VH-VL binders against Nuclear factor of activated T-cells, cytoplasmic 1 (NFATC1). Designs and how they scored, part 5

Target 1, 183 residues: Nuclear factor of activated T-cells, cytoplasmic 1 (NFATC1), of Bos taurus (Bovine) (p98201r389to571)
Amino acid sequence: PSLPALDWQLPSHSGPYELRIEVQPKSHHRAHYETEGSRGAVKASAGGHPSVQLHGYVESEPLTLQLFIGTADDRLLRPHAFYQVHRITGKTVSTASHEAVVCSTKVLEIPLLPENNMRATIDCAGILKLRNSDIELRKGETDIGRKNTRVRLVFRVHIPQPNGRTLSLQVASNPIECSQRSA

## First folded at step 15 (VH-VL)

Design x7 (from t3 with heavy chain Y33F)
Fold by ESMFold2, fold request of step 20:
Structure x7 (fold): chain C 183 residues (1-183), chain A 121 residues (1-121), chain B 107 residues (1-107)
Amino acid sequence: as target 1 above (183 residues)
Amino acid sequence: QVQLQESGPGLVKPSETLSLTCTVSGGSISSYFWHWVRQAPGKGLEWLGIIYYSGDTDYNTPFTSRLTISVDTSKNQFSLKLSSVTAADTAVYYCARGGYRSDWRMYFDYWGQGTLVTVSS
Amino acid sequence: EIVLTQSPDFQSVTPKEKVTITCRASQSIYSNIHWYQQKPDQSPKLLIKAASKSFSGIPSRFSGSGSGTDFTLTINSLEAEDAATYYCHQYYSLPWTFGQGTKLEIK
């Protein structure tokens, strides 16, 4: 079965299941450009990292948490035209992850394990500002980044059901300002 | 029945690059996670790194500057290159299969037979 | 980096004896640990997943227990074929690490 498109509206709660952001990102993160070094992972206040948990899941199989960068100031929650998630690696990162591409949007895949209460620490996600030449605008979009600098972390999980169907949940973080501001 | 077999030179000179290939038979390499693990003579197991099915990698800390893991799906193989080797890199090298797509538990259910690589003049 | 410390490093054991091997993590890893057996001149073999779940085809005399920082592999009635080195392996936090091994020999 195909997964829902990234701009499809999905609930954060359905039946017994709820996908929640337990620790929100701080309100500012200085995104990096492809021509410069990484600005590190998105942090919570006081040096910690965001965390996400799937509640109500009683099965024994691991699941995959998806993460992409979404809009903050649009009426519709959808992939951001000017920013993408960027995988952070190295000695400061303890969480496994890898990137996938879905319709030109980068998506991080991150483990959710029953033995960890389906909770993931997001120490592996940075935010990349796209070059103007690499920006793909959807129908009706004309904004080229100057006024559209707020994003949200958007998390998804897809839960196999006994009937063979898949239940999909989504939750978005508080807005994050990515422009050049004091952190 | 899936089988893994390491291959490559058994002798490598100091400062050169150790290069190994793991050939997968009886199953496809696609959509799995793949690992390299080594064991110095008389010593324990040491995890070297993983290549995810996306092609991304993670490496153990002492190897981040020297280790490259890659996949060749057309040959059903994945490989390891370890640059600037010394005698300390003498070990039996194992390839191992990890999980399929979302199976994140990282248990190694299939292992190669292992190949001894000696680093010496 | 999470260090796994096994105990003992080496033990001579009598057949039919109950044997326990411990693995202590330098921080809580919940149940994120696997156990492997490596017989002489062979590749490792998965025994126990996620602290306590037996892998397919593993004899029932092998069991695992523990959570947090302290884990145990138990062989309830030791067989001669169980002479091997046993490793614990954590998958909680990168980089993933093995314990140093516990070698069992038959008396």
Scores: ipSAE 0.847, ipTM 0.926, lowest interface PAE 0.7, mean pLDDT 90
Fold by OpenDDE, look of step 15:
Structure x7 (fold): chain C 183 residues (1-183), chain A 121 residues (1-121), chain B 107 residues (1-107)
Amino acid sequence: as target 1 above (183 residues)
Amino acid sequence: QVQLQESGPGLVKPSETLSLTCTVSGGSISSYFWHWVRQAPGKGLEWLGIIYYSGDTDYNTPFTSRLTISVDTSKNQFSLKLSSVTAADTAVYYCARGGYRSDWRMYFDYWGQGTLVTVSS
Amino acid sequence: EIVLTQSPDFQSVTPKEKVTITCRASQSIYSNIHWYQQKPDQSPKLLIKAASKSFSGIPSRFSGSGSGTDFTLTINSLEAEDAATYYCHQYYSLPWTFGQGTKLEIK
């Protein structure tokens, strides 16, 4: 069985499970272009970094938290065409992660460990801005999308069920303004 | 049964690059985490770095500028390159498996035998 | 980085005795700790996962406990073959680190 597409709408709560953002990101984060240096990880409003927790999970096996950059102003949440998650590394990063690509969308995979009450601190994620000219060449992209400089951190988790199926949850952060002109 | 074997020169001159390869047998290198750990003579264990099954890496802080870990899936191998070595880099170097992609606990369940690398003029 | 400090550094014990090795973390790591055994001229061997879970093939006399900053490896009844150096290992935060080791000798 295949996992749901990234543009599928998923619940944040199902049965005993709830995927929750415990600490929200700052409302502003300057995204960087590929030709520029990284501007570091997204930070939290209250200091530190955003955090996510899966509640209601009682199994002993770890899970993988997926993180990608989504739209903030569209009717339905989808991967943002002009922004991608960027993996941050170095001495300032404490959380293990690696990057995958799902249908041309970068996805950061992060551990959820029962030892940590299925909580993850997101200190390993930056935001990459893609060139408008490159994205506009793709089918289906609109001018509205190009002008949209607001994004959300989108988190997914897939929970194996006893019946062999997979339960998928999703939660999105508050909007983040990624432009230089942000106040 | 999974087996790991380190290979490379046992002697490296100062300022040169230490290069080691870990050959994995009895299982695929795909979908697992892989690590390098070293142990100086008479000393404890030191984690050097990890390579994820995606090819991404993380390195211990002292080695971020000198260490490169890579993977060759076609040969079922992963490698370590440590540049600008000094006598302080003399150690037994171990490659180790760090579990399956679905197990983020990063325990080292399988180890190579280790290979001694001496840095000397 | 997170520093793990083991105690004692060295211990000489008689067979059949109970042995306790402690590992203290410089900050809370919940239960994100593993234990390894290393015999002379051998590679380390995984003993305990996630503070308290015995690895497959490990004798029942080995056990782990603790959470937060204080952890313990216990050998309930020491055997001669248990002569080795034992290491704790944290995977809570990068970079992952080991304790300095505890050398266990059998009288």
Scores: ipSAE 0.920, ipTM 0.954, lowest interface PAE 0.4, mean pLDDT 95
Fold by OpenDDE, last read:
Structure x7 (fold): chain C 183 residues (1-183), chain A 121 residues (1-121), chain B 107 residues (1-107)
Amino acid sequence: as target 1 above (183 residues)
Amino acid sequence: QVQLQESGPGLVKPSETLSLTCTVSGGSISSYFWHWVRQAPGKGLEWLGIIYYSGDTDYNTPFTSRLTISVDTSKNQFSLKLSSVTAADTAVYYCARGGYRSDWRMYFDYWGQGTLVTVSS
Amino acid sequence: EIVLTQSPDFQSVTPKEKVTITCRASQSIYSNIHWYQQKPDQSPKLLIKAASKSFSGIPSRFSGSGSGTDFTLTINSLEAEDAATYYCHQYYSLPWTFGQGTKLEIK
């Protein structure tokens, strides 16, 4: 059985499990173009970096937290066509991660460890702005999407079940303005 | 069972690039995390870097500008390149296997025998 | 980076004695620690995973405990073959680091 598509709507709660954003990102984070240098990882509004925790998980096996950039203003949350998650590395990053691609969407994979109470600090994720001209060549993109500069950090976790099925949870952050800082 | 074997020159001149390859046998290199660890003579262990099964890498802070780790799945190998070496880079270099897929515990369950690399003029 | 400090640096012990090696982290790492054994002229061997889980093939006399900042490797009844250097290793935060090592000699 395949995992749900990134545009599927998933719950944040199921049975004993809850995927929760413990610390929200700042409302503003200037995304960078590929031709620019990285602007670093998304920071938390309260200082530090965003954090996510899976509650109710009592198994001993680690899980993988997935992170991708989603829409903030659409009726249904989906991967944002004009923004992608950018993996941040270096001495300022404490969290291990690596990148996967799912249906042309970059997904950052991050550890969830039972010994850490299934909590992850997101200090390894920046936001990349794609060129409008490149995206507009794709079918189905709209002017509204092109002008939308707000995104959300979307987190997913897939939990293997005893019956052989996979339980998938998702939670999205508060909106992040990626264009200009607030006055 | 899986076996790891380091290979490369045991002698490198200062300012040159140290190149090592780890050949994995008895198992696929895919879907595992792979590491390089070194040990200076009479000293402790030092983690150098990791390559994830995606091909992404992380390097220890002192080596971010000098170290490159890569993988060749067709040969079931992964490699280390350390540029601008000095005498301080003289050490036994180990390749090691980490966890499988979502096993993020980053233990080193299998090690190569290690290869001594001496940096000298 | 997180610094791991082991204690003692060196210990000479008699067979059948109980040996305790301590590893202290500069900050809390929960239980994100492994223990390795390295004998002379050999590569390290994994002993304990995630603070307290024995690796496959490891004798029962080896055990690990601790959480937060203080961790312990215990050899319940030392055998001559246990002469080696032992290392703790944290994987809580990049870059991953090792303790300086504890050398055990058998009298």
Scores: ipSAE 0.930, ipTM 0.959, lowest interface PAE 0.4, mean pLDDT 95
Fold by OpenDDE, last read:
Parts: C-alpha cells; sequence; structure tokens
Structure x7 (fold): chain C 183 residues (1-183), chain A 121 residues (1-121), chain B 107 residues (1-107)
C-alpha cells in the first residue's frame, strides 16, 4: 500500500499514539541558497536542537521519522514550494539521517528507536531556499507562495498495524521565518 | 547467505589514495546500510563511515576530508577511497552490513574477511 | 565523541566459570550498544544487539545487560572456544565508537 501524499492532512494523535514536538525550533532560521554554503541545522529557542517523540509506541521495532519543509500560512499544510529540507552532516551532527525525494519534495529520514523512547533530536536538518525563477516555472505557483518566507518543520511517522495497514501521524512545528529580515 | 569480500591493493605509498571495494554476494546491496571499519595492527576497531541505501554517507570525524564511500548497485559493490594516506592508515579494513530499511540499529551483522592495507614507501 | 571504556582490558579465566565484561560510556547512551566477539585472525562477530538482545545463532551462555552508562556482557559458563577479544559499540550518537576491547584468555 502507498503512503499518504505529503499534502494530505494527517492527525498527530491516533489511538495510543501521539507524535509530538518536544522542543520547538527557533522562530527564525536563515535559509541558504544552493550556491551558498550551508548555514547549519535548525536550532531550538532554548538552545540545542528541536526534538520529536512518538508516544504510546510499545513495539520493539525501530521506525523512520520523516521531515520535510511545509507551509506556515496556508489554510492547509502542504510542502513548501520554495523551501526544501537540507541534510546537515559533519562533526556537529549526532543524528543519523539520509534523504529521500517524494513528489519533488526532499524528505529527511531520521531514526526513531525504542531504546531511545522513540525520541529524536533534530540536529541534521537545515533549510534550503530555492530560486524563485526555477519554481515559478512550475504550474500552480504564484506570487503569494514566493512572498511567503515562513515555513514549518513537518514530521511524519508511519506505524505498521497488525491488520497490515499503516497508521500515519503528522505534526508541524511553530512557524520559522527564513528570511534575513524579521517579520 | 550473504557474503562480503574486500578487494584492493595491499600496499599503498604515502600521500596516495587507498582504494578498496566490497563485493556483496548472496543478497542485494539495496535497502541496507553498509559500513567500513578498520583495525590497526594490535589495536581496536574504528568505524570509518556509512553509506545509506539512498547513497548518502556519513564519515567519522577524522576522515571527513579524506574519505569517500560510494555504491555501485549494478555490480552489487560499494567502495572506499581514502586519500593522502600515511603510515597511520595501515590497518585491516573491513566492510560490513548494517540494518535493513528502517532498522536504524547500526549493528554490523555480516563482515568481510578483512584486507590488510600497508602504507609504506 | 562518546568514549566507551571496557573493563577489564585482559582477563584469564578457567573454563565453566562466569565471565563479566563491563563497558562504560562517557555519557548516557540509553541502550544503544552492541557487543562483538573477535577471535585472532578473524573478523568480528555480532553477539548482542541493543544491549540485551542476542543475535541469531549466538549461544545462550552469552547475555547483555545495562542501560544509561554502564553495560555488561556476561558469559555464563565459559567454554574454551570463547577465547577472544570482545568489543562494545555505541550507535547512540555519531560518530559511532567502540570500546578498546577486552581480551579473554582461557586457562
Amino acid sequence: as target 1 above (183 residues)
Amino acid sequence: QVQLQESGPGLVKPSETLSLTCTVSGGSISSYFWHWVRQAPGKGLEWLGIIYYSGDTDYNTPFTSRLTISVDTSKNQFSLKLSSVTAADTAVYYCARGGYRSDWRMYFDYWGQGTLVTVSS
Amino acid sequence: EIVLTQSPDFQSVTPKEKVTITCRASQSIYSNIHWYQQKPDQSPKLLIKAASKSFSGIPSRFSGSGSGTDFTLTINSLEAEDAATYYCHQYYSLPWTFGQGTKLEIK
């Protein structure tokens, strides 16, 4: 069975499960262009990095946390057309991750381990700003999207169920301003 | 039964690039994590790096500027390139298999026999 | 990086005795630790996963325990074939690291 599309609205709670952002990201994080160097991982307001935890999971099998950049100001949360998640690597990164692409959206896959109480520290995710000219060539993109410089970190987890189905949860962070100027 | 076999030159000169290949048989290289680990003579184990099934990599800190791990799915192989080698890079090099798909427990369940690489002028 | 310190570095034991090897992490790693056995001139062999789960094909005399910073590998009733060097390995935080090893010799 196919997983839900990234523009689908998913709950953060279902049955015994809750996907929760334990530590929120800072309200501002300057995104970088492809031609620029990385500006590092998104940080938390209280220091450190954002963290996510799946509550109510009692199985012994690890899961994969998905992270993508979503809209902040749209009525319905969807992947942001002008921003993508950027995988951060190096000495400052403690969390393993790798990238996937789902319908032209970059998705960062991060481990959720039962031995860590299904908690993940997000120190491996930056934000990439795409060129407006490249995105505007796509169908359906408007000036409204281009002017929107606020994003959210969107987290998904897919939990296999005994009936063979997959339960999908989603939670989005507080908005992050990605421009140089404060909103 | 999955088998791993390291191959490459056993002797490399200082400042040159150490190049090794791990050939995987009895199973697909896809959907697994793959690792390189080395062991200097009479010493312990040292993790070098990982290549994810996506092709992404992570390297141990001392090797971030010198180490490249790549995969060739058509040959069912993954490789190691370590540049600017010195005598300190003399070791038995192992390739190893990690978890499958979402098994993020980075264990090494299958190992190659290891290949000794000596760095000497 | 997280440092794993094993104890002892070396141990000489008589067959049928109980052997305990400890691994201490420089910080809490919860249960993100594996144990390996390496015999001379051989590749390492996975023994224990996630602190306490035995790998397939491993004899029941091998067991792992612990959480946080202190972990233990136990060999209940040592056999001659158990002469080897044992390593703990953490996967809690990059870069993943090993203990320095414990060499087990059988009298």
Scores: ipSAE 0.930, ipTM 0.960, lowest interface PAE 0.4, mean pLDDT 95

Design x7 (from t3 with heavy chain Y33F)
Fold by ESMFold2, look of step 15:
Structure x7 (fold): chain C 183 residues (1-183), chain A 121 residues (1-121), chain B 107 residues (1-107)
Amino acid sequence: as target 1 above (183 residues)
Amino acid sequence: QVQLQESGPGLVKPSETLSLTCTVSGGSISSYFWHWVRQAPGKGLEWLGIIYYSGDTDYNTPFTSRLTISVDTSKNQFSLKLSSVTAADTAVYYCARGGYRSDWRMYFDYWGQGTLVTVSS
Amino acid sequence: EIVLTQSPDFQSVTPKEKVTITCRASQSIYSNIHWYQQKPDQSPKLLIKAASKSFSGIPSRFSGSGSGTDFTLTINSLEAEDAATYYCHQYYSLPWTFGQGTKLEIK
C-alpha cells in the first residue's frame, strides 16, 4: 500500500507507460534562502517553463505528478540534502499545485489530467536553499553549499493498476546549477 | 450526507473585514479541496479561491491582497476573511467542496446554502 | 485570465423542445469545463463534468459536448423544472472562471 521511498531508483518507462520531460529547465536557477524573497519559478532552456507528459495512459482518472529536488552529482539519484522545492504562487502562475512533505522532503503535487493529454506545465516550482542547521548531513558530507550546488528536477507518477498494485515511474531533468553565477 | 453551512455577519461596514465560516457536517474536511464562490445580487458566479487539503491556497486575481482562506480541522470548518470591503463586495457567499486528494478536476459537488453579506454605511 | 462567454444570455423555451446553450472560451481549454444549474434562490448544482461527463443522478436529457474553445450544454426534451440559470466553469488555468450565465424561462 506504501509508495516507493524517494531514494528508490525507478524507471521512466514500464510497459506502455513513459514519463517524459518534454521541455527541459534552464541549466541555471538562482535558489533563494529561507529569509529571502522567492527567486521565481524555474524556467525552460528555450523560454517558458518546463513541461512533463505521461505517455501511454489511456484511462480516464486524473493522476498526480510529484516533483522534488534531487541530486545531480551523486551516482544514485536521491533527494538533495541542501535544496527543496518551493511552491510559487501569484498572478503569473496558471498551474494548480500544493506542497506535501514525504520523509522530510518537500514534494510539489501537480495535476495530470487526461483532458490535457497528461501534460503539465511546471510554472509553479522554485528552489529553496536550506539553512545549514536544517541540513541532515550524510556520513562524509562536509562541504555545505560550496560544492554541492547542482540539482535536478525529479518527477514521479504513480499509476493504479487493476490488481490494486501501483506502477511508479520517475524521470529526472538535466542538471541545474543553483548558485549565483560569477562572471 | 455531507452538508455545508455558511455562517457569519450579514452586515459589514465599508473598510472592515468580512469574515465567514463554513461548517462541514456528515463528512470529514480532511483530504478534500475547499472553495469560496460569491454571487452579487442579480449577477453571475465568481470564484474567489481554493484551499487545498495541504493548507496551501490560490486566490482569484482581484482578491490576492485582501483574501485569506484557512482551515480548522478540529472544528471541521474552513473560513474566509476579506479585508477592506466596499459596496462592491455585497454578495451571496457560498462555500463548496472540491475534489478528493488527487481529483484535480475542481468540480463543486456540494455547496452551502449561501449567505448574503451586505456592505453598507 | 480565461474569459467564458455564454450565449444566449436569456432564452424563453417551450417544454419538450431541445435547448442548446453555448460557452466560448477566450483560448483553448481542451475539455476542461463543467456545467452548473442554479434554480431561483438556490445554490448551484453540478450537471456535467469535463465537457461531456454526466454527474451522478443527473437526468439523461442533459448532455454536454465540445472541445477547444466551443462548448454546448444540451437539454433534450426540456422539462418545466429546467427553468434555471446555467453556468459554464473552466478549470484549465488559474484563476478558474465562470461564464456570465444563461437564464432559461418556460413559456
Scores: ipSAE 0.846, ipTM 0.924, lowest interface PAE 0.7, mean pLDDT 90
Fold by ESMFold2, last read:
Structure x7 (fold): chain C 183 residues (1-183), chain A 121 residues (1-121), chain B 107 residues (1-107)
Amino acid sequence: as target 1 above (183 residues)
Amino acid sequence: QVQLQESGPGLVKPSETLSLTCTVSGGSISSYFWHWVRQAPGKGLEWLGIIYYSGDTDYNTPFTSRLTISVDTSKNQFSLKLSSVTAADTAVYYCARGGYRSDWRMYFDYWGQGTLVTVSS
Amino acid sequence: EIVLTQSPDFQSVTPKEKVTITCRASQSIYSNIHWYQQKPDQSPKLLIKAASKSFSGIPSRFSGSGSGTDFTLTINSLEAEDAATYYCHQYYSLPWTFGQGTKLEIK
């Protein structure tokens, strides 16, 4: 069977399983445009990185944790129209990852291993700002409309069930303001 | 059964680019992770890098500026290019198969036979 | 970067002897370690996955144990064909690294 669309509302807890963000991201992260250099990986407030754990999983097979950038200020959580996840590589990154595309949204795939108690450190994820054709998202002197510079990290895991179906869980981080590094 | 075979020049001059190809037979290259590992004469194994099934790569720290791993699915091959070589790059080079989609344990279940590349004037 | 230090570097052994090889990680890697065997002039072969799980087709005389920073590979009743170099390999943290190797030779 096909996996749920990224805008489908999914629980963080179902039966024995719970997907939790154990360490939340810092509330600010300056995103970058494709034409400028990366701003590095999303950090936690204490200088480390976010971490995510799947609780209740007792099977022996590795799973894949998905990460995409979602909305923070919309009525429903969905892939953000102007930001996407960006894979970070280099000396400061210890976590394996690679990018996939799901319906025009970048999704970072990250290991969840039983030997690591299904916990992943998210040191491999940055945030890329997309450009609109001939216009850019701007913050004016007065902004009475929807503010569209805040995001959430959205994590998903898909757990195969004995009947061949898949149980899917989702959890979203606290909001991250992307317009300025220090707001 | 799956078989891997390295091919390419056995002698490369200093400052030039070392180029190797791994040909996969008895199975498809798609949907697997693929690795390069080398072994200098009389020394241990050194992981060089991986290409994920998505086409993304990770390289060992000393090689990040010199190493490129790529895949050609139409030829069922993946390749290594190592630029600006020196005598220190003289080694037996192995290609290896990693995990199939989502198998993140990174064990190498199939290896090529290895090819010696000597960097010498 | 995680350094794996094997011990001993070299050992002369006799058939039927019980042999242990150790691998120490510079930090905890839980059980994120594999063991490989490399016979002279051959490619490495996978023996043990995830510290203790035998790979398919590996003789039962090979076993692995340990967690955290200290790991062992045990050959319970050595065979002559076990003369080889053995490597531990961690997959906990990029860059993935090997130990320096342990060479076993038959007396």
Scores: ipSAE 0.850, ipTM 0.923, lowest interface PAE 0.7, mean pLDDT 89
Fold by ESMFold2, fold request of step 20:
Structure x7 (fold): chain C 183 residues (1-183), chain A 121 residues (1-121), chain B 107 residues (1-107)
Amino acid sequence: as target 1 above (183 residues)
Amino acid sequence: QVQLQESGPGLVKPSETLSLTCTVSGGSISSYFWHWVRQAPGKGLEWLGIIYYSGDTDYNTPFTSRLTISVDTSKNQFSLKLSSVTAADTAVYYCARGGYRSDWRMYFDYWGQGTLVTVSS
Amino acid sequence: EIVLTQSPDFQSVTPKEKVTITCRASQSIYSNIHWYQQKPDQSPKLLIKAASKSFSGIPSRFSGSGSGTDFTLTINSLEAEDAATYYCHQYYSLPWTFGQGTKLEIK
């Protein structure tokens, strides 16, 4: 019962289930460097935060929503080499979360509760820019991290099935530009 | 079957650090969420904070600058440190077990017996 | 921060009667509430999960109901051993909070 690797392509819909981003992030978010303090959580255009919902789930057990930072400009969706999710805490954050590491990628774990109709508000996620010294490029890639500044929020959920198998869904957000210069 | 036991000094001077340890027996500490809750004499329950299985924490608003919760998996223990205490921190302190990894409902199914910590000169 | 307000603060009760304790949230928390019982000089004990789900080993006389902002713990036929303080606890939004408590005493 191993979970799919983060670079495996997964559908957003399977059988009765669909993982959907109900409120998309805005198209820009200033990422912070690891030597800085946080730049805050990703926002939505209308003054709130992104939200994600699992449709079709009628069981009684909570599930975990996973969030990691993925590529926006590659043909295949995979963990971004230059950016990672960063957990946000403090008075403005109402959503519980914690970080895990999967094959050198930070993954934020967030509750999906039946009593909340399997909907989560993503007020707990920021974006961290890695230092060049900490970047491990995949074979054949070049170190052009300063020019590869677009990301997507990538959400996953793993749904236990009665037969003991696990059904996995993934959905990615619209692209987010993380460049520090806005104008 | 799982049992939780708080330990630490029962008397702490003002401005010093209150330090408690919760020892878990009859089960593993790993992959659970763990909480500290306190109760001032004659008062209600107050949630202090959580440590997730990842080691991340969340603290109740008044405690964000002076509360530290940590875990030692080799001793099957988790701990609380509360700095700069005053008489207002006099309370019975409870450790409690939260959910297993994906059980996000955060109900406290096992509690320690509680330990009174008095803050006075 | 979500405030939970319990009612009543205190109630003197007679065995065999039906007792109702309420908890009101300052905003909708759907069904994200638990109920705890604390007898004198004891640690709290979980009674009801997620507004209405009885915890293992809890007597059937205890039940919970409600959603949104208004929640109820009911003891259908009070027993003398039910003299305790009862707390509601929300897990919808950080920071998680308890109600102020409702103390039941036997007449």
Scores: ipSAE 0.846, ipTM 0.924, lowest interface PAE 0.7, mean pLDDT 90
Fold by OpenDDE, look of step 18:
Structure x7 (fold): chain C 183 residues (1-183), chain A 121 residues (1-121), chain B 107 residues (1-107)
Amino acid sequence: as target 1 above (183 residues)
Amino acid sequence: QVQLQESGPGLVKPSETLSLTCTVSGGSISSYFWHWVRQAPGKGLEWLGIIYYSGDTDYNTPFTSRLTISVDTSKNQFSLKLSSVTAADTAVYYCARGGYRSDWRMYFDYWGQGTLVTVSS
Amino acid sequence: EIVLTQSPDFQSVTPKEKVTITCRASQSIYSNIHWYQQKPDQSPKLLIKAASKSFSGIPSRFSGSGSGTDFTLTINSLEAEDAATYYCHQYYSLPWTFGQGTKLEIK
């Protein structure tokens, strides 16, 4: 049994479970090019950093929260072709994480621990802007996509079920403008 | 049964690079988190850094500019390089296993025997 | 970083007595703490996971409790072989840190 593709539409609620963004990101975050170096993690509107929580989970086993950069203005949410999540490290980061790649999309994996009420603070995620010239070589990308500078943080969690299946939930943040300077 | 074994020079000169290797047997290195921890003589434990099964790393703050942890899956080994060493880096260095994939509780369930590295002229 | 302070630093105990070691965190870490035992000239050994879960192969006389900022490791009936230094370890926030250790000697 394989996990659902990143372009699949998933619910945020199923049975007793709800994946919720408790603290939303700021509406603006200056994405960086690979040649520029990191510009830090996405910040929250209310200060600090975004946070996500899985509600209704009563098991003792940890889960892995997945984070990738998705579209904000498409009819159906999908990985953004021109932006990728960037793992932030250093003394300003308190949350453990590591990167994976799923179908050419960077995915940040973050712990969800029952000890922490299945809540995670997202202080380890920046946004990388890819060069248009590199992405335009890929089939299926449009000019509209290239000009779209708004993204969403997309969070997924996969919950093992007693029947051997996996229940997958997804929630997306409010849109983030990545081309303008943060106020 | 998983076993870890540290190897490398027991003596390093000041300003040089301390290099250690941890050889893992009885299990795949690709499925676990791996850590380096050191203990100065007569002192407590100090976490140095982690290498995730993806190859990503995190380092303790004092070592971010000097420490490099890497993995060699072909040899089932991971290594530590600590540059610009001083007498303060004299310690027993341990490699440790830090849990299976998705076990984010980062306990150290298996340890190497430790290797003493002395920094001296 | 999160600072873990253990108490006491040293204790001399008679066999069969109950021993309690405390670990206080500088901030709340929920239950994100492990306990280790280190005997002289040996590597540390994992005792307790996530504040209260005994690791495989650990004698039942060892137990852990606590949440928030205050944690305890208890040895219900001390045995001679329990002479060692014990460490608490937090994994709540990077960088992960240890307590300074508690050395137990057997009278």
Scores: ipSAE 0.921, ipTM 0.954, lowest interface PAE 0.4, mean pLDDT 95

